Miniprotein binders against Probable L-asparaginase (ansA). Designs and how they scored, part 19

Target 1, 322 residues: Probable L-asparaginase (ansA), of Deinococcus radiodurans (q9rrx9)
Amino acid sequence: MPASLPRLALIHTGGTIASRPSPDGRGLTPQTPPALPGLEGVQVSEHQPFNLPSPHVTPAHMQQLAHLIEQLAGGHDAVVVTHGTDTLEETAFFLHLCLPAGLPVVLTGSMRHAEEVSWDGPGNLLDAAQVALCPQTAGRGPLVVFGGDIFDARTVTKVHTSAVDAFGGYPGPIGRIDRTAAGPQVHYFARPEPRPTFRPVTLERRVEILYAYAGWQGEGYAGALERADGLVIAALGTGNLPPELLPLIAATDKPVVLATRTHAGPILPVYGYAGGGATLVEAGAIPASFLNAHKARLLLLVLLNLGASREDIRRVFTQGVF
Key: E = the ipSAE of ESMFold2; O = the ipSAE of OpenDDE; V2 = 0.75 times the mean of E and O plus 0.25 times the DockQ between their complexes.

## First folded at step 8 (miniprotein)

Design B4 (from XB with L23Y Y24L M27W; at its last look DockQ between E and O 0.04; V2 from the best seeds 0.00; counts 0 for: pae E 14.5 > 1.5, placed apart)
Fold by ESMFold2-Fast, scan of step 8:
Structure B4 (fold): chain B 322 residues (1-322), chain A 80 residues (1-80)
Amino acid sequence: as target 1 above (322 residues)
Amino acid sequence: SKVTIELRVDSPEEARKILWEIYLLAWKYGAEVEFYIRNGKVTFTIEVNDPEEAERIAEEIKKLAEELGLKVEVEVREKE
């Protein structure tokens, strides 16, 4: 019964959680944002900077969202963002890199729309709000809450196209929320850790992703280098490519980051054959650590738009300074 | 002799605002940054072998903190 209540900012960006079947039968369209479930003793402000399916969300929209969260930081105790699930992990990671405030931020969404049986939207939204307002959440940066699991923005990924428990990622959740008769119970498996905040003014520098496959000899590499300021390659296994890529990577001054098409595990430059990870890193390639290709792309995009040197970019990736 | 530059910031939120600049500065001098959180406060440590480098790093951190409008407590101490 405090005289002042905790203040939560609820930011709607679109997605299935805010979607309803179109009256004309043309599938799902963005319409009314979901109402926050009853949270006794919380003051809620609502915001809608855009209302887009998540495949239409760009890094410019992510930066707009980061700016809004910074403006809200002085007047709120926590932020919840509702977002479409297809690029939610990219928005979460962008916010992880670019939010200076350290205000608790939780992203969530839903796999089912409001008129489907067992709509997951209200439960995910309630869980996200309770996690965001939990004192133990402070200092952890942006988190994703989905199906009762709490995920780190750096590792969370959508692992299924249609399952209600669509989010995962190795090593898995960093915490969990359970609903009990005594109220919500939040458990974290790791301590909060301060990370640097990156503050790019523009996002005009470009980064492209290339995908390695059996028989790939570097097709598309030259064209991508012409268009982009940096590249990410989703390589094979621990960071290996065919031998044709070794002289190509050695010849460029643009940063080339090695991620892996493998679902889990870090880049390890252990193979010494031509095109093996050790030879590529010696030629100037930058290992992405544990980041998947699209998160490595966002980190490289942010660093290039800060004007970071190739060596500073390498240090950020290799020392885990993100 | 090893010299430690110890930096104290009142919150993780304040630390996030200057941490990128601290990393860039440490890397410029060939040093790494370590940190820990205790009772909501963040302590950073940077170890160098040269006392003159330690004094320059401490001075540049104080200047960076002033430019960003942040309060950072900086202490240089010998590992003896």
Scores: ipSAE 0.364, ipTM 0.772, lowest interface PAE 3.6, mean pLDDT 87
Fold by OpenDDE base, look of step 9:
Structure B4 (fold): chain B 322 residues (1-322), chain A 80 residues (1-80)
Amino acid sequence: as target 1 above (322 residues)
Amino acid sequence: SKVTIELRVDSPEEARKILWEIYLLAWKYGAEVEFYIRNGKVTFTIEVNDPEEAERIAEEIKKLAEELGLKVEVEVREKE
């Protein structure tokens, strides 16, 4: 019997990679998704659960995408997701939390649209497909492929608003794909750490983010805490805040997670002045480890919707088990 | 005593056919899966804490391989 062709599911969600000038002159909007460039010897199925600019993507859309991927898993060897770049790292991280690591899932997009000079979409899409179909990709969890770099979903972040190499983060890519006359070359520099898979049924719980700045006196904190089931604060440096936040954090039983507005590095609760990380953790704040604020929000959202207690949430974040 | 299940597959192409099913199976049992490629052959390693559970997993893997029409070698080893 002829060896069964590898089966790739291509899922389109919108974004710049599908965008063109609107006929009404209102600017760029997602339209027809890109075609996969010639990939020989692969059976491709195409899906489009929604067509959104990535700023319109919500956790509910991410959950819908996760369910679709799970449905496709039994009939496919790999999955590629095209997505807008603005929230791509959030979608990738949600999938990282909610999907088992075994199925190859690669997210990609483009910084340029199809009518621009040197459109980056076809190259990224082909790279993503070739990475997804590479045997060495299995077990690594959801990945982001952009500009030939392969990123893990845990660490990747958008680092530039307009450059074609818009993705990066600390510590950086975990692999590289290059195309040669002999075919694609995929190389990995690291393996993923073990992690749990979470299966929230609903995402009804609410998590908001506040952003710390010099002279902040807690503006917006009370309103956010009233509305939300949990809070993330993008804090200063290793997790420090102005002194006004200390009594506010001490007064609540809701989970308050300390992330950092700094581009790289962990929360380290070592400072003992009022609003210093040590005082905030003593007051009940939960350090986010290396997660940035928007990823910490997604983890907190998932845990709250699983019915996790504040202490359970503290344990997950503190142990770095995500 | 940790028990290691080794699954050997003749090629990366064949390994790809069973890989996801192995991960699903291991996940069901809370086991960890590692794999490596040597000389064009793929070896999966599944670590299990219970010897009886390891044998059950090994049997399920063999059955799965048979259903997929794959030739696999499965060994269960106790770490001394």
Scores: ipSAE 0.000, ipTM 0.223, lowest interface PAE 13.3, mean pLDDT 90
Fold by ESMFold2, look of step 9:
Structure B4 (fold): chain B 322 residues (1-322), chain A 80 residues (1-80)
Amino acid sequence: as target 1 above (322 residues)
Amino acid sequence: SKVTIELRVDSPEEARKILWEIYLLAWKYGAEVEFYIRNGKVTFTIEVNDPEEAERIAEEIKKLAEELGLKVEVEVREKE
């Protein structure tokens, strides 16, 4: 074979795509990772830093994965990561923040396991590999490929618990991969965007998330504040909270980032009643821009570990420097 | 037409103190930052397309390191 064949690193981390019914009948368990369907003319190396269901994945695992990808960069043209779907979007966003945009990194998984009729593992894995090796993918940073859609790591989220078409987000995919008689065709609907790469040395800081609901009076706020270096609140609508949170936020030295529990849309601090978003921002809350709460948590975690001040954190979130 | 600014710092702990400012500086010039740890030292690289910008970035890094009390080595290299 030619000396200049494309070199693909395939990194398995677990999830339904790597799961089978347990021999003891107790349900799906992580087992043998799937093989990449045949892909001629590509040198594939396989790696398995861990084999976990995605609810067991932590930011420490995400940093371990980022380190492995950095080690592989000199010897490979692209990386594909298989990952469980419940936290896949968080790993994708962490890698987006912490890896340079040059090396293509594509994450995928499956909603069905290998023993199900019409399981989606092989298609997603082949699509991910073909997107990762597409020249147009370079410079875009980590991407998520699922069901033929190509998603930006900043906006992608799992929007359905069980459908094969489980991934979406706002504003939606940034590209597609479709199969034709001439082979796979990759189309992007947006140009690559320049952005900084954040490289925390450690992840020692702590960020906790609080979830707002009707009748919430701030239960758990004091305890979270004591345990954490910063907070994210999944607020109501465009960033509103019950009035009891106003004085708590005003008294807080630590960064408090305001995301929304709403499916999509940015924080828009326009309401002036007690606990309305305008009053919260005046009191020092930081709007999360368009990030959902768990992605806002990861960005805040990274910035805190970089030693960013509260004012610098506000600038990054509000000016979209991520 | 690419120019690389290389910044070497003696330890990961010292690198943490300047890391945020390096990212802000790179963003100001539309440049990417990479870093690696080798033999206990941290190396940052910043890549730009303009040698004049590279010299300004290098000067700003040296000034920043002085302000933070850090010992750093800064090198600018043309890539062909």
Scores: ipSAE 0.000, ipTM 0.301, lowest interface PAE 14.5, mean pLDDT 87
ESMFold2 (binder alone), look of step 9: mean pLDDT 78; pTM 0.727

Design B5 (from XB with L23Y Y24M M27F)
Fold by ESMFold2-Fast, scan of step 8:
Structure B5 (fold): chain B 322 residues (1-322), chain A 80 residues (1-80)
Amino acid sequence: as target 1 above (322 residues)
Amino acid sequence: SKVTIELRVDSPEEARKILWEIYMLAFKYGAEVEFYIRNGKVTFTIEVNDPEEAERIAEEIKKLAEELGLKVEVEVREKE
């Protein structure tokens, strides 16, 4: 008996993949997205909740996108989101926190626009759609597909400003898609992991990031703490700060999350000198596990807006269950 | 088949006291949770595949509500 055609929701949010040179010669502006060649036999619905360069995307826009995806879930087999690459990893992680793992959601974009030689948009979009419709994708939650690589939302990051293969992250991709004579082939190197879903009603609580540098003595900490409900510090190495931060962190009841300015690896509270990770955790700081600073910020933002206690926030971060 | 656990709390303020606990409980059982607010009351829905898990979740919610001093109405419904 013939099966019904697969139903794909294609959501456009902006970025280089949808950008063309302006008719007036004033650089790149958001335009109509490319067609989906190679998806014969797929029923596609198209949506555009906003059309923004990704540096203009805020957590409020990410929540709007999550609500739209939930509305579309009952009528579609898969969702593909086209997004600008600069904050794509943050939107992907926000969706990872807010959406059920069973819904196939794939984000993609491009580094080159439609009139550049070797435009990567159509290939990335086709790959994203084929991955999203692949049965093996079910249960994995939101993924990023770029340059044939499939990335987990928790670890994917833009590792290059201009390379066509701009996305990476440690430990790297969880899968690949290859185009073969028999059609697309999707290979996953890891199994789906169980995770909670965190769905805040509001995003009124605020989280700021501070960046540690050689010679930093906590400049900006007091002001950030006064404005925000929680802080993330991109600390040094495995989670170390200068000694001036130790009494400041000990004195606050607000959550302070230790991430690292290092490109990869988890926070390890092993150093016992004043300001070393062990002393900061003892004073009440929360290790970010393997999350980079901006993803740690989004997790903290979501947890604070759910009314989680400081101790519950610590448990979520330290157990790495998100 | 799916089994849905519905919880009703008398106000948004009281719901905020239990919201985090409901999310943590859903995570423990690998379940999804949704909620909505109507006429000043909050309804949570938790969806699972196992009727025995649904009954365990319902009992844990009743215990959590008792510990927090909240009045919660809990119902378990099977979906066809």
Scores: ipSAE 0.000, ipTM 0.323, lowest interface PAE 11.8, mean pLDDT 84

Design B6 (from XB with L23F Y24F M27L)
Fold by ESMFold2-Fast, scan of step 8:
Structure B6 (fold): chain B 322 residues (1-322), chain A 80 residues (1-80)
Amino acid sequence: as target 1 above (322 residues)
Amino acid sequence: SKVTIELRVDSPEEARKILWEIFFLALKYGAEVEFYIRNGKVTFTIEVNDPEEAERIAEEIKKLAEELGLKVEVEVREKE
């Protein structure tokens, strides 16, 4: 018998890469999913669990996608997901939490649509497929490939609204792919990291995010905490809030996670004034480590839906068990 | 070759008492861990590269279960 060809599952979820200008000229609408660029010697299967602009993607859709990927795992060597860029980092992180290491999963998209002169869709899709099929990708979990850079799902962030190289995040890419005359060249700068896989059955528990600003005194906190099972606050700097928040956080048994509105760097409980990160952590707040607010929200959402206690949640965030 | 440690617990309520200890233990050994619930039973699967390390992990799991008053089944097997 002849050697089997590599098997790639291509999953389309929507976004600019699968969009065209609407008939009335008013923005972009979903269209037929993009065709995978010619990959000679690869067996491709195509799937479309949904076709949505990424602002319409919810954690329920992310879980649907995770279930599909697990179903495809036994019949494929790699998976590529095309996704809109606005929430791509959230879907990537959800998949990171909910899929075991082993089957390579790569997410990609585009900043420009098919009718633009410098459409980035085909190049990003080809790069994603080649990264996914690269043996060195094994064991790394879900990755984001964009503009030739390879990003870890835990740290990748959309850093620009309109640039073609829209993705970045602290500490930056973990690898790169280059197209050469000898074929694709993939190199990684970091080693795979061991992590748990979380498998919530339901996502019924709620998590809300509050955003701190100069002059905020905790407006909206009580209402959000009443509605939700847990809360994330995008705090100031290394994890600081106004003094009004200290007694509020001390009084609740619900998990309150401190993230930062700062674009780079981890939460550090350094400041000892009322509302400073050190006093808030002492009062029961949970530092988000290096996760931005919306990724911290997804981790908290998953943990709450597994029935984790506030103390279990604290241990996961503080010891980096994700 | 990889070695797999499987831990089975009879109920989700009992599993919650040991869940985070298992995750922290796996992280300590640099091991991958999976957790799932099926038909009211909970299974943890931990994969390591060293059979001696797998036996140490299984022993620590049994000790943790005894300290928490939990009934657990622990099996170690080589991945084929």
Scores: ipSAE 0.000, ipTM 0.420, lowest interface PAE 11.5, mean pLDDT 85

Design B7 (from XB with L23M Y24W M27L)
Fold by ESMFold2-Fast, scan of step 8:
Structure B7 (fold): chain B 322 residues (1-322), chain A 80 residues (1-80)
Amino acid sequence: as target 1 above (322 residues)
Amino acid sequence: SKVTIELRVDSPEEARKILWEIMWLALKYGAEVEFYIRNGKVTFTIEVNDPEEAERIAEEIKKLAEELGLKVEVEVREKE
């Protein structure tokens, strides 16, 4: 009978879910990894490649995590990652880009620490494990589970600084898990989608993000372009910038990706005024599809480190092949 | 069961020339695709459920490689 039990790898990376009040009163600091709540008939292995607040997690750490997941794939039926919430969506998207869809991977965390009366850590962890082990989860790639909602890595974002239901994104969750008298019930609202996998060997190439605001005239663009191999601009509305950016974008051979500072919706190159999205795309700018700026940055980072040409990068972004 | 199509290309530079075509082809057939680089060689792996689809994909890849002037190795295998 032991050979028929599901095998779950639990990977701890840090965050509030493992945090407790500091003995010296200096706020919260990582203390101990969270214990997996008891799952009937599940074999659990535990791993800790690093233990960091999520603002300290880098793409190199995300790649380390991806390598660990691949090493564990042959011996496990599912993976759960506990992660700090501030960059969880970036780690989830990085894993989405580099891991095959076959092995279920679920990321989770908590908004409250272990000594708070209504700590959300154990509930989120149990939900994540049950979603990861659900047969319907196979083929969906990395997912985020939080507050009973199941989110796609491409669209999930942290939408609130302190609410226990801190995660959202457009179009919202792709599924839910409910705890019932008959046990956990997982329901998906969307079909699994086929996608390519991208596996860079190195992450040496650099990508920076610039944020457009009312009155921005391209301040910081030249310096960022000098340092980086590619740029992402969080533009206005459907992908619009001031007229000063048009000749700057036209003059560079480096990829410049247009994302939007708007919380949802795709880049649409519809405006024809100088700096309008249509003029920027004609000048060589690459629309980010539905990706927010920091996820567009990770996709561009991965593609540049694979040696993709500007034309290859444009095709991946514009055709939504990610 | 699963059937795997493996495409091997001698360099990352050559693989880059066919990368988009392989990704598009996989999407067209609803297939999963991945690639990796090891010792300067690039391997693309495409998984499908239908052996006849796998043979068609393999032939389409060979034709695409010929049109792009690339030397590639293509194999179709039943996955474990």
Scores: ipSAE 0.000, ipTM 0.266, lowest interface PAE 16.2, mean pLDDT 83

Design B8 (from XB with L23I Y24F M27Y; at its last look DockQ between E and O 0.86; V2 from the best seeds 0.00; counts 0 for: pae E 3.6 > 1.5, pTM E .784 < .8)
Fold by ESMFold2-Fast, scan of step 8:
Structure B8 (fold): chain B 322 residues (1-322), chain A 80 residues (1-80)
Amino acid sequence: as target 1 above (322 residues)
Amino acid sequence: SKVTIELRVDSPEEARKILWEIIFLAYKYGAEVEFYIRNGKVTFTIEVNDPEEAERIAEEIKKLAEELGLKVEVEVREKE
C-alpha cells in the first residue's frame, strides 16, 4: 500500500448502473456492479452493503450506508457511491445530515443500462471519482455528480423520468467537471458550508407525507397523524392549504412541516386568509425552508429520532441549520 | 492551523439539555459540529480554523453549561 497514492472507497448499492435485462424477460434487475474506469495511481477498495433498485431503499439502508462510510473514513481519502436514480436525492440528503463534511462523498448512477447505446454509467462513475478526489471537493460533504454537473445534496432532485441529464433542482448545479485534453477540470461556483452532523441511533419514529390538491379538505390527515410522530404536507404555492387544515394543525402538538408541491422556491408565510401560510404558521406549522417534501421528511425523521422537541425542530428548519 | 473543541457530558439526559444550544452556537460561528452517545457519555466535537474563534466558542459553551446547571468538560487543542 503506497502512502502517497490517493485511496478511494467505491460503494455499490444497486440501480440501473449495475442492471442488465433479466433472464426471465421482466425488465431490468440488479446483476453486476459497474467496474471502475481506469484510474491510474489510485488505490480502490470496493464494497456492497446492499444491491437494490432504489425504490426499495429505505432510511434504514441509508443509515447502514452512513455507518459503512464512517468505518471507511479513517482509511480513505474519498468515497464514491453508485445508487439507483429514483431515491438517490433522498440517500444523498440523509448522508448530508448524518456525515461530517470533511470526507468527500460523491453519489452517482446512470439512466441507461450497460446494453444500451450511449450507456452513461462509466462516464458518470469516472466523473464522480475525479470530483471526489479533487482537493476543492474537501469540506463539501455529500454531493451528487451526474452528466458532468455537481449538485448539492439539499437541492438536487430528479427532474425527468427518462432523460440522460435527469438531475437538476433550483438554483441548479454548484459546480461542473469537464474532460479536456489536459485531463479533468473541476469548477465550483459556491464555497463549502459548515453545518452540524446529526447521529440518530435508531429510526423508529415515523414521518408521513400528505399531498395537497385542488379540492383537498384534509382527507387522510387524522389517520396519518395517529400513525406518525410528525407530518410533512406538500402544500400549494408558498405554503398554503384549504381552511379545513387550520384548526387541525392548531389542535396537534406533533410537528407539522409545510413544504410545497411547487417545483422550486421557499415556503413564505405571506397569505392571511384562512389556510394561508401566515395563519398556518401562527397555528404552529413549521415552514420547510427550501426543502422539497421528501427531503423535509428525512430531516424531520432524523430530528425526531434524536428526541428533538417541536421547538428544536422549528429552530432547525427556520434557521436553516442543516 | 485547525483547532478542535471537545465537550463531554456525563449522561445523555444532561446532554439533551445542551445539545441544541451547542448546535446553534456552532452554526452561529460557521463551524462543523459532531456528536455521539456511547456508554452513558456524550461527546461534542467542534472544529474551526481560527484559534481566537475556538476560544470564544469554548467560553460560550462554559457559560451555557453554567446557565443550565450542567457539569461539562471542555478541551481546546490545536490539531494539524
Scores: ipSAE 0.162, ipTM 0.671, lowest interface PAE 5.5, mean pLDDT 86
Fold by OpenDDE base, look of step 9:
Structure B8 (fold): chain B 322 residues (1-322), chain A 80 residues (1-80)
Amino acid sequence: as target 1 above (322 residues)
Amino acid sequence: SKVTIELRVDSPEEARKILWEIIFLAYKYGAEVEFYIRNGKVTFTIEVNDPEEAERIAEEIKKLAEELGLKVEVEVREKE
């Protein structure tokens, strides 16, 4: 029997890759999704659960996307998701938390729109499809493909607002796709770490992020703590804060996750001055390890909705169980 | 050959007591863990590449369940 053609699900969510100038002159807005450039010998199904600029994407949309991917998994060999770049890393990380690692899911987008010179959308989309269909991609979980680089969902971050190579992070890409006359070549530099799959039924719990700055005296903390079930603080350096935050963190029984506003590196609770990382952790703060604040928020959100205790949350973050 | 450990817990309340311990246990061994709740029953699936390791994990799960006073069904299946 002729080998059945590989089956790719292409899911469009909006973003710059689907954006064009609005006819009313109000600027760029998501419109018609991009066509997949000619991929021979592949059966493609197209889906569009929503059409949003990525700043409008919420965890509820991410959960809807996760459910759609799970529904499509039985009838497809791979999944590609087109997404806006501003929150792409958050969606990718959410899918990393909530989908089985065995599902070949690749997220991509573009920094340029279809009417710009040297539109990056078609190239990224073709790369994403070829990566997703590559046998070596299986078991790596959700990945981000951009500019020929393949990124892990845990570590990838948008590092530039306008450059075509807008994605990076520490330690960087885990693979590369290049096109040759002989066809696409996919190479991986790393293997995936083991991870659990979290499946919250609801996302009713609330997590807010506070951003630390020089001279911050805890403004906004009380209101956030009142409204939210947990907090993330994008702290200074290795997880240090102004001294005013120490008594505030000590006074709550809600989980307060300590992340960093610094681009790369872990939380290291070593400083013993008031508001230093060691004093904050002693007061009950949970170090986020290498996760940035917005990814730490998503993890905390998932854990809270699964009924995790503060101690369970601490163990997940400190042991890297994600 | 992948070995699958299936753990069944009859009540959501009991499942909540053991859920995180199962996740941490699976992670300790580098195993993938999935769980789902259907009709008030929670099923955990742990995938392990080594059959001997699968048996060790299954024994630890049973011990943990006993310590927590939980009734659990543990089944180890080899996938061909």
Scores: ipSAE 0.516, ipTM 0.829, lowest interface PAE 1.2, mean pLDDT 92
Fold by ESMFold2, look of step 9:
Structure B8 (fold): chain B 322 residues (1-322), chain A 80 residues (1-80)
Amino acid sequence: as target 1 above (322 residues)
Amino acid sequence: SKVTIELRVDSPEEARKILWEIIFLAYKYGAEVEFYIRNGKVTFTIEVNDPEEAERIAEEIKKLAEELGLKVEVEVREKE
């Protein structure tokens, strides 16, 4: 083959990294995408499918982004996506589910905007580009790079509302990038894992999330179940609910996935009292494994749009086939 | 070197009948799997590192398709 420069597709979607104080003085709004700091010997193409604060991003936007990335794959060695931080982890997970692992895709953003002292945008963007172009990144699926840490899309989450070091999750980063005088140094702590790629044609199905709390008697459950094709419940601890939920879950054939409202850890359905996780699973509830509620929602949404039966859905979640 | 199993199904409707079994079969062997639609047909691609495993997977796919009454094309290729 003839020698050629690496080709990087830089896709901007908005967020604080693209934001500055609005002209009307009412706060920050996405405006202009950040400039990539100098990156020698790399051909960069720039794209902007949308320019949104991340709370405005929907699964339809995530699918639009996935389609753009697939369109660009034949002409590029890597992709970097800039994205607002509030839903970045959801977009990362959606792309993880819906893109093949071969093309490196790295998402990043910033906690501070360009007019703030010590804004983090340029460093995160350069780190993301260098991670995306690193040969060892191939085969790992979409990643999140933030503050020099490299995160797996399945586990990364925003763990602080305002700190520059806002991303973490359980079990934590899977790698690191540091810049040295000899160039960027990327180190991974884990090997890539095989996984399916899901390609729903539409995202018409509906999944709602309910949140458990002390004294909850199922308020909102019936309405959510009627509107939705499946539910996720952010349950207590290892996947337990108040006893009133047990007959409600038993009464439906629609998938009900149990995630936890707990900060970290898997669903472990071991308790046998009414509403204990073992009784809920016996009644048909599906443990979310280690996925938090909003990632479990995305997985359930994708599976429903592929026509998965409740048993297929249960197998994907419980066997970790994602 | 990687070995690719390609399965083509004549329509999305027929592909849905076998989709989840292909996904779970690939998982059983620790294999990457994806599918896409082109020209009205659905193609599943499964990647493994072992040619003998690829043969076993291809045989299981053919048996499964026959059991489900589906007409499928299955190809196994070693990548350079």
Scores: ipSAE 0.350, ipTM 0.759, lowest interface PAE 3.6, mean pLDDT 89
ESMFold2 (binder alone), look of step 9: mean pLDDT 78; pTM 0.719

